# VH-VL binders against q96il0: the designs that were tried, part 109

Target 1, 167 residues: q96il0
Amino acid sequence: APERGAERRDTAPSGVSRFCPPRKSCHDWIGPPDKYSNLRPVHFYIPENESPLEQKLRKLRQETQEWNQQFWANQNLTFSKEKEEFIHSRLKTKGLGLRTESGQKATLNAEEMADFYKEFLSKNFQKHMYYNRDWYKRNFAITFFMGKVALERIWNKLKQKQKKRSN

## First folded at step 3 (VH-VL)

Design z12 (framework fv_pabinafusp)
Fold by ESMFold2-Fast, scan of step 3:
Order: C-alpha cells, then sequence, then structure tokens
Structure z12 (fold): chain C 167 residues (1-167), chain A 120 residues (1-120), chain B 112 residues (1-112)
C-alpha cells in the first residue's frame, strides 16, 4: 500500500530523520520533519572542489543541526513521557482507570493539563536558557565563517579574471 | 569516489555461523540506506533487507527476517550480514548496495559481491 | 508482495539493431505522490548490477542516449535503439513503490 513509505519513515527509533537526497542534487536538500524533533533535516551538498574553509563551515553547520536535532528530540520525548506519567498519576488519584469502559484512552480536561504545562516549563527553564545561549554562540560562529567563505569566493573570482586577462 | 568494498569469498559447512561485511567510502556513510541483495547461482536478484547506519534501523523482507541479521558499525563505515546457522540453500552471491530511498527508492552504487558457498 | 514479470527472458540481437524489454507489475506502481518508482539495472557478465534508469524514464549519469525507459501504471518498457557489444548482460526491472522491494526475473541480452 501507499502507507508503507510513510510508516517506514515515521518509525525512526532514535528520533534521527532518515532521508536521502536525489542522486543528482547540486544543492542542499531539505527533508520532511523528524518524528521526534519536528525539525526538517538538511542534507548538505558537498562540492567536488570544496575548500578547507568551506569544509569547516559545512561541518559546523552539520554539527549544529545534529545538536539541534538531539536537543528537540530529547525534549519532546521527555515531554511525552512526563505527560503520560502526569495523566496516569492524576487518574490513579481520582480512582479512575487508564481506559474508559469502551476501551478508549482516558483524558484530563484542559484545566488539569494546564498544571502540567506550567510545571514542565518551570522545570525546564534553565535547560532552555542554556540552549538559547549555545544557539546564539553557534549562529555567531556560523555567520563568521559564512563571511570568510564569501570573501574567499570573491577573491577567487578576481584571481580567475586576472588569469583570463593574462592569456 | 563512492565505493562499496565487500569481504572475500567464504566456504562454510552447514550449521556454521558467518558474518560478511560491506565497507563504504567516498560519501557520508550514515546518510544513506544500505541494502543487501542475494543472487543464487544462475538466478535473479532478490532483496533481503536494509539498514540506516546512523541509528541501525533495519527493514527485512519477510522471507529473510528469521534467516539473517543486518547490522552496521558507523565508526568504521561498515555494514554486516550475518547467519547464526548456514544451510546449503544459502549458497549465493551477496551484494550490498547504497539506497536512495526517501524520494526515488533505488540503488545507485553496488559492492563487488561476496560469494558464499555452503558445502555439505 | 508485488510480482514483477519480464518478457522476453532471453534475446539475441544483431549489433546495431534495436532491442525492447517489457516489465509488468502485479499492481500499480504509482505512489501517493504521483511518482512511479520503477527502475532498471544491468548486470554485465561477471560484474555487479549497475543502475541504468530510475523512475521509469530518467537515465542515470553516464548512461548513453540509446537507452530509454517508458511506461505507466503496471506496464513498462526498456528500449535500446541500437545494441552494442558492451550492452550484453542481464537486465532487471525493480519496483521501489512498496516494501518489500522486488525485482523481475531478468532478461538476458546476447549478441548474435
Amino acid sequence: as target 1 above (167 residues)
Amino acid sequence: EVQLVQSGAEVKKPGESLKISCKGSGYTFTSYWLGWVRQMPGKGLEWMGDIYPDDSDTTYSEKFKVQVTISADKSISTAYLQWSSLKASDTAMYYCARGIYDLDSYFDYWGQGTLVTVSS
Amino acid sequence: DIVMTQTPLSLSVTPGQPASISCRSSQSLVYSDENTYLHWYLQKPGQSPQLLIYKVSNRDSGVPDRFSGSGSGTDFTLKISRVEAEDVGVYYCMQGTHYPFTFGQGTKVEIK
């Protein structure tokens, strides 16, 4: 069936996206959102004559993507786990089962869930602050190297024009 | 240059275990699926299964699910195909191939093959 | 499982003459994204399979213009406009639309 492709992609056990670019792609390829992180992965194109500086920039961007994917995959898994534990605990306190008489999953109302969201955000406040700090540091570094690569490309174009004139 | 290099030919007896390898080079090994394809002597190609090396996620053809184990060691860019107990019917050429799955679902590069002979 | 059937199973061609190979699937290979994941491989004598055509009609890098693929739904054709000595081998179609991936039984192409 058509569902088989979606099922396979959706069942990544580690939360890392599984995707492949088209064989002849000459640009970065953006995949579907990862099941756990909900971030779109980027497969970076590697040119045949990549400079050492371009390689450093690409590796920095790849490392930043991996760090970002890991952070949000872990955060979302933690959220899902703690949410289920909270629901189970509250249902047990009320003397209710995890399933209704019809076999449906038992739920809490919006007011009860608001308590969980507040607690989760409070508990993870410091973690999110450190994430934002590291995110800014990584983006500063990426921007710096992007500038260096741009200057290298401009210089190389100027050198090529000079060579053509000397012929 | 993309290359898949497989381990050498094997001659085994029924009941013995075996693990053959496929080493990728010239590309980011963890970014592509790696499939295993069997070709029995004088017969056609038969897909066995595949692995995504970054997380060792595997898919098997139902026919091969109980016969073999597919694994990978991403630190050395190598995938493996393993039998716990070989049968004479396992005599075949085994190919590894790099998969382009998410958009096109085909194999673009193939290893040279590993001939496995199970003698009685 | 999707069954892939190739015809003919064997074909002898005089150099410079055309050749045509048919591949039929037991069910439609059109995916929900409206793409058709049918691919063709060539296995030359003593060599590993190599990709020729992907998604019905797209020639892989380095594949000569004399190779062309066509078809839709369940019926597909690989054509060689003028067969050369280097084209001998066994040709396989493969479907990648549904798991498990399946191959046709192969078509052997030889020179007379």
Scores: ipSAE 0.000, ipTM 0.459, lowest interface PAE 14.0, mean pLDDT 79
Fold by OpenDDE, second read of step 4:
Structure z12 (fold): chain C 167 residues (1-167), chain A 120 residues (1-120), chain B 112 residues (1-112)
Amino acid sequence: as target 1 above (167 residues)
Amino acid sequence: EVQLVQSGAEVKKPGESLKISCKGSGYTFTSYWLGWVRQMPGKGLEWMGDIYPDDSDTTYSEKFKVQVTISADKSISTAYLQWSSLKASDTAMYYCARGIYDLDSYFDYWGQGTLVTVSS
Amino acid sequence: DIVMTQTPLSLSVTPGQPASISCRSSQSLVYSDENTYLHWYLQKPGQSPQLLIYKVSNRDSGVPDRFSGSGSGTDFTLKISRVEAEDVGVYYCMQGTHYPFTFGQGTKVEIK
C-alpha cells in the first residue's frame, strides 16, 4: 500500500518578509504586501540608545503588527477555501463541470456569489467584531505610549538644554 | 538613511564673506541638535559651536564666538556656518555633525565636510 | 575649558596585535547625573570622523567587538584587541560633559 504522503498542510508560514531594511536606517520601513495577509509589514527601527519606554512602544507595535498579519492571513485563507468550496458545490448542483469547454475555471455569476459573501460575512460577524474591538484597544495603547515617548523626548531635550545653560 | 550633506568646497580671498550649509535628511531635523567642528590642515578636531534647530538656540566656543555665525532653517532641514570676513587662518575642513539629546552629547552622524580655502 | 590629553600621539601596530590609547581630562568628566560623557571617534584617511564609542564603553552600531572603551573620572582608554588594516586612522576622544566640548589631540594609528 503506497504510503499516502501526508499533505503538509501549508500552515501559513510566518513569512517574515525577507525584506531587510538598510542597517543604518533611522526610519521604519514598509515591506511589500505579505502573500497571505496582503498587509504590508513594517520593519521597525531599533535605535541604538533605545529607552525602556521606546522599547516598550516598539514591542507593542511589533506585537500588534504580528497579530494583525496572523488574523488577516488566516481570514484570507479561510475565505479562499470556503469560496472555492462554495463554487464547487454550486457548480456540482447545476450539473456543471469545474472547467468550461474552453478549459477555463467555471465561475458563478455575481448574484450567486453575493449569497456566498452574505453568508460568509454573517458567519464571521462576531469574529470581525472582536477583531475591531481588539484593534482599537491595541491602537489606543500604542497611541498612549507614543505620547509618553514624546514627553520623554521633550524632557530629555530640556535636560540637554539645561546642561548647556549651566556652563 | 540618516545623511548630512554639506555644501561643496569653497575657495575665497581674505575679507570675503562665506556661508556654508549642512542639510539633514532621513531623520526629524528638529529632534536633534547640530554641531560644527573645524579641522585645520593636518590638525585635530575643534568644536566650534552647536545649534538646536527647533528654537535656534546656539552656543559657541569662545574661540569662534566672534568669528562665525551658526544658524538653521528648519523648514528645509539645513544648518549654516557663516563668516562675515574670512582670514587665511580660516582655511580648514568644516564638518557638521548630528548631536544626540538625552544629555549624551555625542555626534552619531557626520557630514562629508566642506573644505574652505582662503588664499590671497 | 577641559583639556583632553591623548597618549600616545602616534602608534604603529603589527596586524593582529592589540592597541591601547589613553585619554586624560584636566578635570572629572562625571556629570551631576553621575554619567560620564566621554566619546571616541575614528577618522579614517580621507574620511569624516565616525563614532566608535559613546559614554566611555558603549560601541556604536557596526563597530566591531575588537573595540572597547573603559575608564572613569579623568582617565579613559580605548582598546583594540586585534588591530586590522581597516583600523588605520586618527582616533579622538571627546568630552561632552561640559561646554565647550573639547577633543583630544588625536592618536594616529598606523600598520607596521
Scores: ipSAE 0.417, ipTM 0.750, lowest interface PAE 1.4, mean pLDDT 90

Design z13 (framework fv_pabinafusp)
Fold by ESMFold2-Fast, scan of step 3:
Structure z13 (fold): chain C 167 residues (1-167), chain A 119 residues (1-119), chain B 112 residues (1-112)
Amino acid sequence: as target 1 above (167 residues)
Amino acid sequence: EVQLVQSGAEVKKPGESLKISCKGSGYTFTSYWLGWVRQMPGKGLEWMGDIYPDDSDTTYSEKFKVQVTISADKSISTAYLQWSSLKASDTAMYYCARLYDYEDSFDYWGQGTLVTVSS
Amino acid sequence: DIVMTQTPLSLSVTPGQPASISCRSSQSLVYSDENTYLHWYLQKPGQSPQLLIYKVSNRDSGVPDRFSGSGSGTDFTLKISRVEAEDVGVYYCMQGTHYPFTFGQGTKVEIK
């Protein structure tokens, strides 16, 4: 019998509820944006007759998605943390409180934030260069294996048809 | 999971037309040949033909080539076996089965459609 | 058409005893790719056929290891090391090497 019980729900930044595809799904599913990485996850369907080459492609795509999700989740969290620390530090230096008179979080204007953005981009320039390099490498590998899978499927179809037509 | 679900049992009179169906789910329907197999009451299995749903390419056993038409609608993952004019000798269980492209074996079978043709 | 001949046509087995079914083809089942497309199916009473063994000796997923296939060219054998009640039914060999695909006439396995 199916399990029944309480379940926790998470909401994406856009207000959309998180979801997972049904366990018995027969195709890939695209989810809502992750609240940390802001990227839409793909939940990959695993066919029971998956070829070794198809399995390699799927695992490469899964690994690339996981790598991409982790990179941007970490980067966005680091950005948010350092931004908040910068704002806090600057407000303290100016002799201002952390909250406005209306109770809102105190903030800096665009000119004041320019120093933070410049420093953050400079500090993370090398990291983003390595990310772009790795992203191109992974995307190239995925495209290459997609081509190999497509050729395998075409070959198998032609081989099957010729076997039936020639006999 | 891979499933092939066939239409229900049919009772027909000689001369009537009939079209039975086989719906695939749990796999990429267009990437596999789908075969039809006849089993007459108390008899063995006879391969009738098959279809590649992506382009509707068909292969028929010579015995069945003039008796039936095999077709598919890939938009609804369904294959069909059709008779223009049924005969009493068409009374049989009809199975659809998926041809696994690496082994050339029928790895999944439908539950069968019983067709009874009598006066 | 390739003629597939099974022997015996019927077999009664005491539970736990071995069973052996032979399948002979009228011509070689080796395809030009050097694969042999000889498969075994089981049809249990009132059920659809199910794949047991593909390409002579490979067990399909979930098939118990008490089932084994062997053979080459034109002579093939399906063996059940210890027959159980759930194994009753009709066993069919099939060739997929040459069009049209053909089945053996079937071997009925019953428990004594």
Scores: ipSAE 0.000, ipTM 0.459, lowest interface PAE 20.1, mean pLDDT 81
Fold by OpenDDE, second read of step 4:
Structure z13 (fold): chain C 167 residues (1-167), chain A 119 residues (1-119), chain B 112 residues (1-112)
Amino acid sequence: as target 1 above (167 residues)
Amino acid sequence: EVQLVQSGAEVKKPGESLKISCKGSGYTFTSYWLGWVRQMPGKGLEWMGDIYPDDSDTTYSEKFKVQVTISADKSISTAYLQWSSLKASDTAMYYCARLYDYEDSFDYWGQGTLVTVSS
Amino acid sequence: DIVMTQTPLSLSVTPGQPASISCRSSQSLVYSDENTYLHWYLQKPGQSPQLLIYKVSNRDSGVPDRFSGSGSGTDFTLKISRVEAEDVGVYYCMQGTHYPFTFGQGTKVEIK
């Protein structure tokens, strides 16, 4: 039985945005849009001394960003591939070549492309629903940890003020 | 990187006024207490006082309360230690240090400012 | 004010040998949050103090494993398992539990 070569699904390369913020940046830095996801990566500042809660918040933000980048990179790749296949299939059905007489890439009209978009959205509807759900869950978790970090900072300040008053 | 950069060495006469500075960078200056520590020549460390730059909440050691003024300008991330009238006994190294509120430790220190008061 | 008493005030150690410094407080350093805010600093010759140990036993970032802190209440110890040439300096305990903050007298560590 011939070993069916596992079609290496061209997963969008995990293109770690090569955007290196300036070494002296003490703030989160927003990079240019990633070529695959079209999302702007955020380089999170890593303080030398962060609390365990601050570290957890930072890691959760980073993981959420990586998740979001990977989702959209894959979605955009899938969209581009399926769009090209759709165009080629429709042109072939019309008896048209892939190139016009002028040598330009043959395109479909807006109405024909509307069918593609409708089909694509319908096919990916569940995937987008799961994405949105998970996006809200992640952002809720981030917001929750932001609240915890804020409370921790308030508490530390109050602790220090209390020590001062006890003398 | 967190850095505390102090003003340069000072040579003064008794009775003169002096204001030395400590500039914080690499962190949110308003969110951390900044302390001043004296070290007399060949002696140990002495906590002088601290300031919270956001609200200028200042605390002094009783030993230093009348001798110095601690202040901060949060707009330029700078804390100050000031004398109205220097004494020969004020000759020392002065360090600023950041208090990390989670641990209540001085995690970052300035390079020190040497103050020499001589007639 | 809380008096911090270090012993010894000077220590001469052969490289590779262990060292131990004691710090005693005049009052308990346990705060109402059940934490003990005792810290150890090293001041190397001609340098600013640097944090070594925070809250009795926690090494600061970049501090070698040969440094350890222990103790409770009023009695604290800094240990160096194997003294190296780079460990030369003055060690200070500090209490941050009560205002005013107070330091020990310092312990000068020298190499033999």
Scores: ipSAE 0.446, ipTM 0.776, lowest interface PAE 1.2, mean pLDDT 90

Design z14 (framework fv_pabinafusp)
Fold by ESMFold2-Fast, scan of step 3:
Structure z14 (fold): chain C 167 residues (1-167), chain A 120 residues (1-120), chain B 112 residues (1-112)
Amino acid sequence: as target 1 above (167 residues)
Amino acid sequence: EVQLVQSGAEVKKPGESLKISCKGSGYTFTSYWLGWVRQMPGKGLEWMGDIYPDDSDTTYSEKFKVQVTISADKSISTAYLQWSSLKASDTAMYYCARHGWDYEESFDYWGQGTLVTVSS
Amino acid sequence: DIVMTQTPLSLSVTPGQPASISCRSSQSLVYSDENTYLHWYLQKPGQSPQLLIYKVSNRDSGVPDRFSGSGSGTDFTLKISRVEAEDVGVYYCMQGTHYPFTFGQGTKVEIK
């Protein structure tokens, strides 16, 4: 039977898309870029004999991914909306129409757009600072639990081989 | 669903080399030992050895450690049993079977067997 | 190496009658974890062996309740309360307590 896994693209109320990996994947599966966040989501492979510690690590990674996707989806939507409003406002102030003679959307030059980018970054400075802090905190926790899982796997491997030495 | 699928029957001459395979599916291949069991025509079962695919650690029965080599390629979930030089006495059915701590060191799933015939 | 001895080597049973197979080990099968790694397998004609009973008395998934295992130390028994046509084959005991793993010589069960 053809193996092609179905892509499931549902958008959540928060703007986060969803995807499903191929059923027979023995690895983490990386999906296409989300429509809103433009980040590639990862679907984590669940081993048949997942330990409680492995489950805790996986859930932490999944929660961090959801948090990250939601943050960037919201930021990108806000940026796009405010950018469009800024362009319309500036064109109106100049007495220009919203369309060029060729029917294309009228745009501002790079120098004019620099004002918007500066204002947007300044307005969102605190939000981005807290995002970076939380992102580092989450990644520290993930790294810590990855270390614990690695030690557990070494221990379980030694335990499974223990019977061999009983001869 | 757990499956072990072995390579097809082989007919060989004494002195020839041979490598037979056992492919696991439906479980985490690297988490279980894979054992090889010989059954000579009309005789009982003999354990030959095991491999732990995650690190290719092997255990052999003293009788078989000089006769055969057990190996595995975890990237394709396949274990191998190989002879550098076959003898007529190697004529037998060869089974692969998995075991591990989760299954109380019992062979809970077996391959269908590979018949090896060695004759001059 | 641990030697596993089965008796009888062959058994002919009328359908619906009980059958009993004994397995003896040359040394104790109790491991340091207090578990006894004595397992029973059935090999039906032309088929691979299949697990019946693990750790003396535990029935594997899907194995009918007419199969039962018992024993301790060095002396073990497999019982079939009512033998059916599908039970024909060779039964093997195996010890998994010490390397190398060893099997009994097998008991052939046939229907009369």
Scores: ipSAE 0.000, ipTM 0.465, lowest interface PAE 15.2, mean pLDDT 81
Fold by OpenDDE, second read of step 4:
Structure z14 (fold): chain C 167 residues (1-167), chain A 120 residues (1-120), chain B 112 residues (1-112)
Amino acid sequence: as target 1 above (167 residues)
Amino acid sequence: EVQLVQSGAEVKKPGESLKISCKGSGYTFTSYWLGWVRQMPGKGLEWMGDIYPDDSDTTYSEKFKVQVTISADKSISTAYLQWSSLKASDTAMYYCARHGWDYEESFDYWGQGTLVTVSS
Amino acid sequence: DIVMTQTPLSLSVTPGQPASISCRSSQSLVYSDENTYLHWYLQKPGQSPQLLIYKVSNRDSGVPDRFSGSGSGTDFTLKISRVEAEDVGVYYCMQGTHYPFTFGQGTKVEIK
């Protein structure tokens, strides 16, 4: 019985973009687009001495970024796989080979591909709806914590200004 | 790590202008007051003034108000201490220091100091 | 301006013995928020000042438990329970309650 070669499920490597910002960077760094998600990762600057609210904000931003990277990496992988399967199935149905006479990868026309896109969007509609809902929820939370951090900074500044006026 | 890195030692003549720098790193530079402290040779510490880098709100000790200018460039996380005309009496070590929030406005981090020597 | 007066100005201590430094302010350092913004710093030879104690009695991070601060109103004390060779330097009290901020004269601690 021939050992069925274990299809290495190309698990999208959790390729944390090894883009390490320079160690001396005192600001957020934007990396190149990730090869799977096509999103530019942001390396958040981690101040050693941050308030608990600043830390919560930073963590929420980081978690939201990771969530976005994972979603789009998986979505793009699924899309690419299903697209290739669609092309292969349609070519086979047409009695066409996977390669042209010139040795190029056989492709479908724009009209045939439009059917794929329509079907793909229909199939993934609910997934996209949940993504959008969660995206808004996360961004709302980030904005709320940004406001809290801003108020905290104002309060701390005002405390010092009051001391200056009391003389 | 929170760090304050100051510019190098300066040797100047009386009447010359000077601007020394203090660069903050490892924290949100715009959110903390920075103070300048003078230490004359063999003497104690003297608070000169402070600045809030976000809006450049500045306060001086009356002793230093006319003698120096404190400024900041938040884009590069750097504070400055400037003299328009140095005197021999300005010979001192100058420290920048951060007011800590969690430490109730104590100077929780200090620069390494900048030695300024003014001699004829 | 608030005058900060330290006593003594110099202290020579045998290793393992206790040390005490007094700091007196010319007026109360209690702020309207009921906090007292008195701080202690150590400047070791050839180094920048470092925070030891903030708000009268709180040790900064990494400060050994042999250091303690106490006091209220106008009278404050820094104590070292057992002086070590690494404790050599000049100690400063500072008030951060009122502008301008002011330091004590400093107390030089030496080992015998």
Scores: ipSAE 0.112, ipTM 0.680, lowest interface PAE 2.4, mean pLDDT 88

Design z15 (framework fv_pabinafusp)
Fold by ESMFold2-Fast, scan of step 3:
Formats: structure tokens, C-alpha cells, sequence
Structure z15 (fold): chain C 167 residues (1-167), chain A 120 residues (1-120), chain B 112 residues (1-112)
């Protein structure tokens, strides 16, 4: 079973709603996996009365998504290129042709491929370390702005209530 | 019995103001969205906007945003559609309909309609 | 705005014969929760619209078994297995996936 998402509140015993959830048609859309990065993009919905703070949060999330898409697209391309180069170099070293008797591309066994994966990991260790560090920084910023947006909404509700009493 | 009862037919002149009503009964008015739908004579259905009566949260179709105001008074289970200045092009049948977010997300109960005629 | 296109615009059916109405949307109606908010309504002459089918294929309470809905993504169909005199009216598809909600132009069903 999937982890529980947004908590659903039960209708009161008399049939009254305790919670008014936002309409589903007004929310973000998740698209299909990108061909290169294999990540699903999020298409952000822009509310009619978006505050400057809400816009800043949305743009930060969009920028972070673009950064993620670019990183993984480049990483996957690099991986595929280096993997093919490694296979070719190993086959040449063994004095083997690039194709089998059946005409398929010649491949290395799992143990030999493990050498490539170890080399690739070692070569890209710093790159992945910096990616993780930047990812944490971006997540912290997003969480911080999410908190600010939540406080702004609470404050605006209080201001509206006081204004109605004053007028 | 769940029903939506709308106010009676109106005949108006261009430039006049108008406010029509839709009263819910037989259900918890504040638990459902209430939408307004226009049907011009011999034409199809157009969604105008909706309101959540519990907090008067509204959403409008861009075409109708400047033309009309949607409001509700939950103490009497009634929603309203209002024009400040009517035009001949506002001549149409106006329906209200309720929608429950977590079940159908469709308009399951409709009012009988209010015919508004605007002519000189 | 999402444009909803119905075909045909008008349909004359011999009593007891099947009828089929198509509805196409200008973009996918699948929402982020993986539900498809495509609904069918019937407006009988001189009456208010009434709900027939909600979320593609679910029949509303009291709607006869002869009505069925199907489809996915952008292409949807309403079928009436055996058209009766009481089924005369204008049929509308509607999308509730994105604001603003939009209706098809309607399909008028008449008996020959």
C-alpha cells in the first residue's frame, strides 16, 4: 500500500464538513518521465491571487526542478558514453571483435562490468557529493519558504477577520 | 429530499441591476460547492463560476469575472448571482448546481433555472 | 481553456437501436491524483440538466443500465444500448479536471 498522503478528515456525524480540501483541478500536475533524466516533471499551477512570497517559493521549486533535470540528463549521457567506451576498450584488449557470431554487440560479463561501475563511482564521487550538498541546501530553502508562506496565510486570515469587525 | 430552488423569471432593461438566488434544502449547504451555469437561448452550457458557502471562497471563469458577482449567505442556505449593469447579451437561462469535492466532483443536483430577459 | 468537442452534433435514432456520442478534449483530463474528471449530462426538453455519468464510467444513482461511459485521456464515449423515447434531449460532456470547467457543445438525440 502506498504511504498515506494528505490526511482526510471525516464528515461530522450530522453530515457537515470539518475541513474544506482545495479543489483537485486547482493543483500541480505530474508529467511523464523525461527521456533523458528519467525524472517526472511537475507542472506548477499558478493561483489567481499569488502573493510575491508564493511566487518566490514557486520559482525556487521550478529552478530546483530544472537544476535536477539538467544534472541527471548530463549524468546519464556521460554514463552511457563511458560505459560503451569501456566495453570497446576491454574487447580490444582481449583481441575480440565488437560483434558476436549472431551479429549482436559483444558484451562483458557481470564481474568485468563491476570494474566499470567501481571506476565510474570513484571518478564521479566528488560530483555526486557536491550534488547531494546542493540538494540539501535547496531543500532547506524550499522548506523555509514553505513555512513563511504558511505564516503569511495565517496572518492574512487574521487580518481579514479583524477588518470585518472594524468595518 | 435534496433540492435547489431558484428565484423566478426576470424581465429587465439594459443598465439595470439584478440579483437572482438559489436556495438549498435537504442537505448541509456549507459542505458543497455551488456553481452557476449559463445557457443562452438555443445554445449550450457555459460554466460561470462557483462558491464554497462555508467561507465564501469563489472561482470565476475569466469571461464572467468582471460581469457578475457570486455570493452566499450560509445562515439561510442561499447563493446569489448579481449584475451591476445588465446588457442584452445577458439574456439567458441561469442554473445553479451543487458539487461535492470528494465523491463525484460533478454537478449532481441542479436548480430549475432562472430565465433572465434583457430588452429595451 | 480546455476545449471539449462532441460528435455528432445531432443524432436521429430508430427506437430500440443503439446510439454513440464521442467527446474529445484538447488536452488530457487525467488529474495529478490519477482520476479523470469527465462527466456526462442529459438535458431533456424544457428541463434542467441532469447527471448521467461521472468520472468517465460511473453511472449516477437511478440512471438506467442502458447508459455506459468509456474512454481515457482525451477521447471519451457515451453509449446508449437501446434508445427509448424518454432518452430524447441534448447530451453534454464536461471536464472538471482544470478551471475553468468546460462543456462540449452538445449532441441532440431525437427519435425517427
Amino acid sequence: as target 1 above (167 residues)
Amino acid sequence: EVQLVQSGAEVKKPGESLKISCKGSGYTFTSYWLGWVRQMPGKGLEWMGDIYPDDSDTTYSEKFKVQVTISADKSISTAYLQWSSLKASDTAMYYCARSYLDEYEAFDIWGQGTLVTVSS
Amino acid sequence: DIVMTQTPLSLSVTPGQPASISCRSSQSLVYSDENTYLHWYLQKPGQSPQLLIYKVSNRDSGVPDRFSGSGSGTDFTLKISRVEAEDVGVYYCMQGTHYPFTFGQGTKVEIK
Scores: ipSAE 0.000, ipTM 0.446, lowest interface PAE 17.8, mean pLDDT 78
Fold by OpenDDE, second read of step 4:
Structure z15 (fold): chain C 167 residues (1-167), chain A 120 residues (1-120), chain B 112 residues (1-112)
Amino acid sequence: as target 1 above (167 residues)
Amino acid sequence: EVQLVQSGAEVKKPGESLKISCKGSGYTFTSYWLGWVRQMPGKGLEWMGDIYPDDSDTTYSEKFKVQVTISADKSISTAYLQWSSLKASDTAMYYCARSYLDEYEAFDIWGQGTLVTVSS
Amino acid sequence: DIVMTQTPLSLSVTPGQPASISCRSSQSLVYSDENTYLHWYLQKPGQSPQLLIYKVSNRDSGVPDRFSGSGSGTDFTLKISRVEAEDVGVYYCMQGTHYPFTFGQGTKVEIK
């Protein structure tokens, strides 16, 4: 029985950006663009004594970032694969080799590539609509929790001011 | 990194004025109370007062209210402790410290201290 | 002003032995929000004070598990389960419930 070679689905490795911010940083760090998503990862600061609301905000930001990184990593891989397949198919149809006489990778002209982009966008339109909807939903939730954290911090400051007035 | 950096050691005569500084970095300076603590040579810690840099809300210990002025310049993230007329009894180490108000309101970050020596 | 009284004022401990420091306040340190703003600091020789324990029993970041705080109302205790050489210094309790904030006299911990 021939061993069915398990097609290693090239799942974009969850490339945890090896960028480690300085341990003593008290602010969020922006890493270099990820090689798959081309998005700059944000390393969120973890306060030593974060409130439950701050923790929830941080986790929501982290989850949203991971979601966004995974979406674009997968989208870029799909795009690159489909683009290469399109180019190869069109070159073959034209009776052209994959390499020019100079040994360079054969390319299609801008007009031929415009057809690819149009088809790709059309095929992925619904996926992009869902992405945008979910992006707005996540950012709305983040903004809402940012407001709650801001109110909590104001309250804590007012508490200290109240201690001053009571004496 | 969150840190408080104080001005260097001072040697003064009685009757002279002095202003020492504490610069905050690595955090939102205006969002945290900043306290001043005195430590006389070989003695314990004494809370002098605090300031909220955003609105300059200042509180003093009654012991220090007439002796010192606490101020802040939020534009440069710096707090100050000043004397109009130093006494020999003002010889001490002075620390600035940040109060973490969000949950525990303790002094979580301290400056390195400023030694003030007042001698004739 | 709230008077903070520490006992003992000096403690000489053999390495690996436990240590205990008491802090008593002249008034209750329970605030209107039901929190107790009693804190413990360590000042190592030649260094600035550092936070050890906040709100009676919470260890600050990087503080070893051998440190513990307990107490309520007016009576508080700092315990060190096994004293190490790096624990040498002066320990201070501080109340942050009422203005003016006040420190205990300090407890000097030395190794035998």
Scores: ipSAE 0.104, ipTM 0.668, lowest interface PAE 2.8, mean pLDDT 87

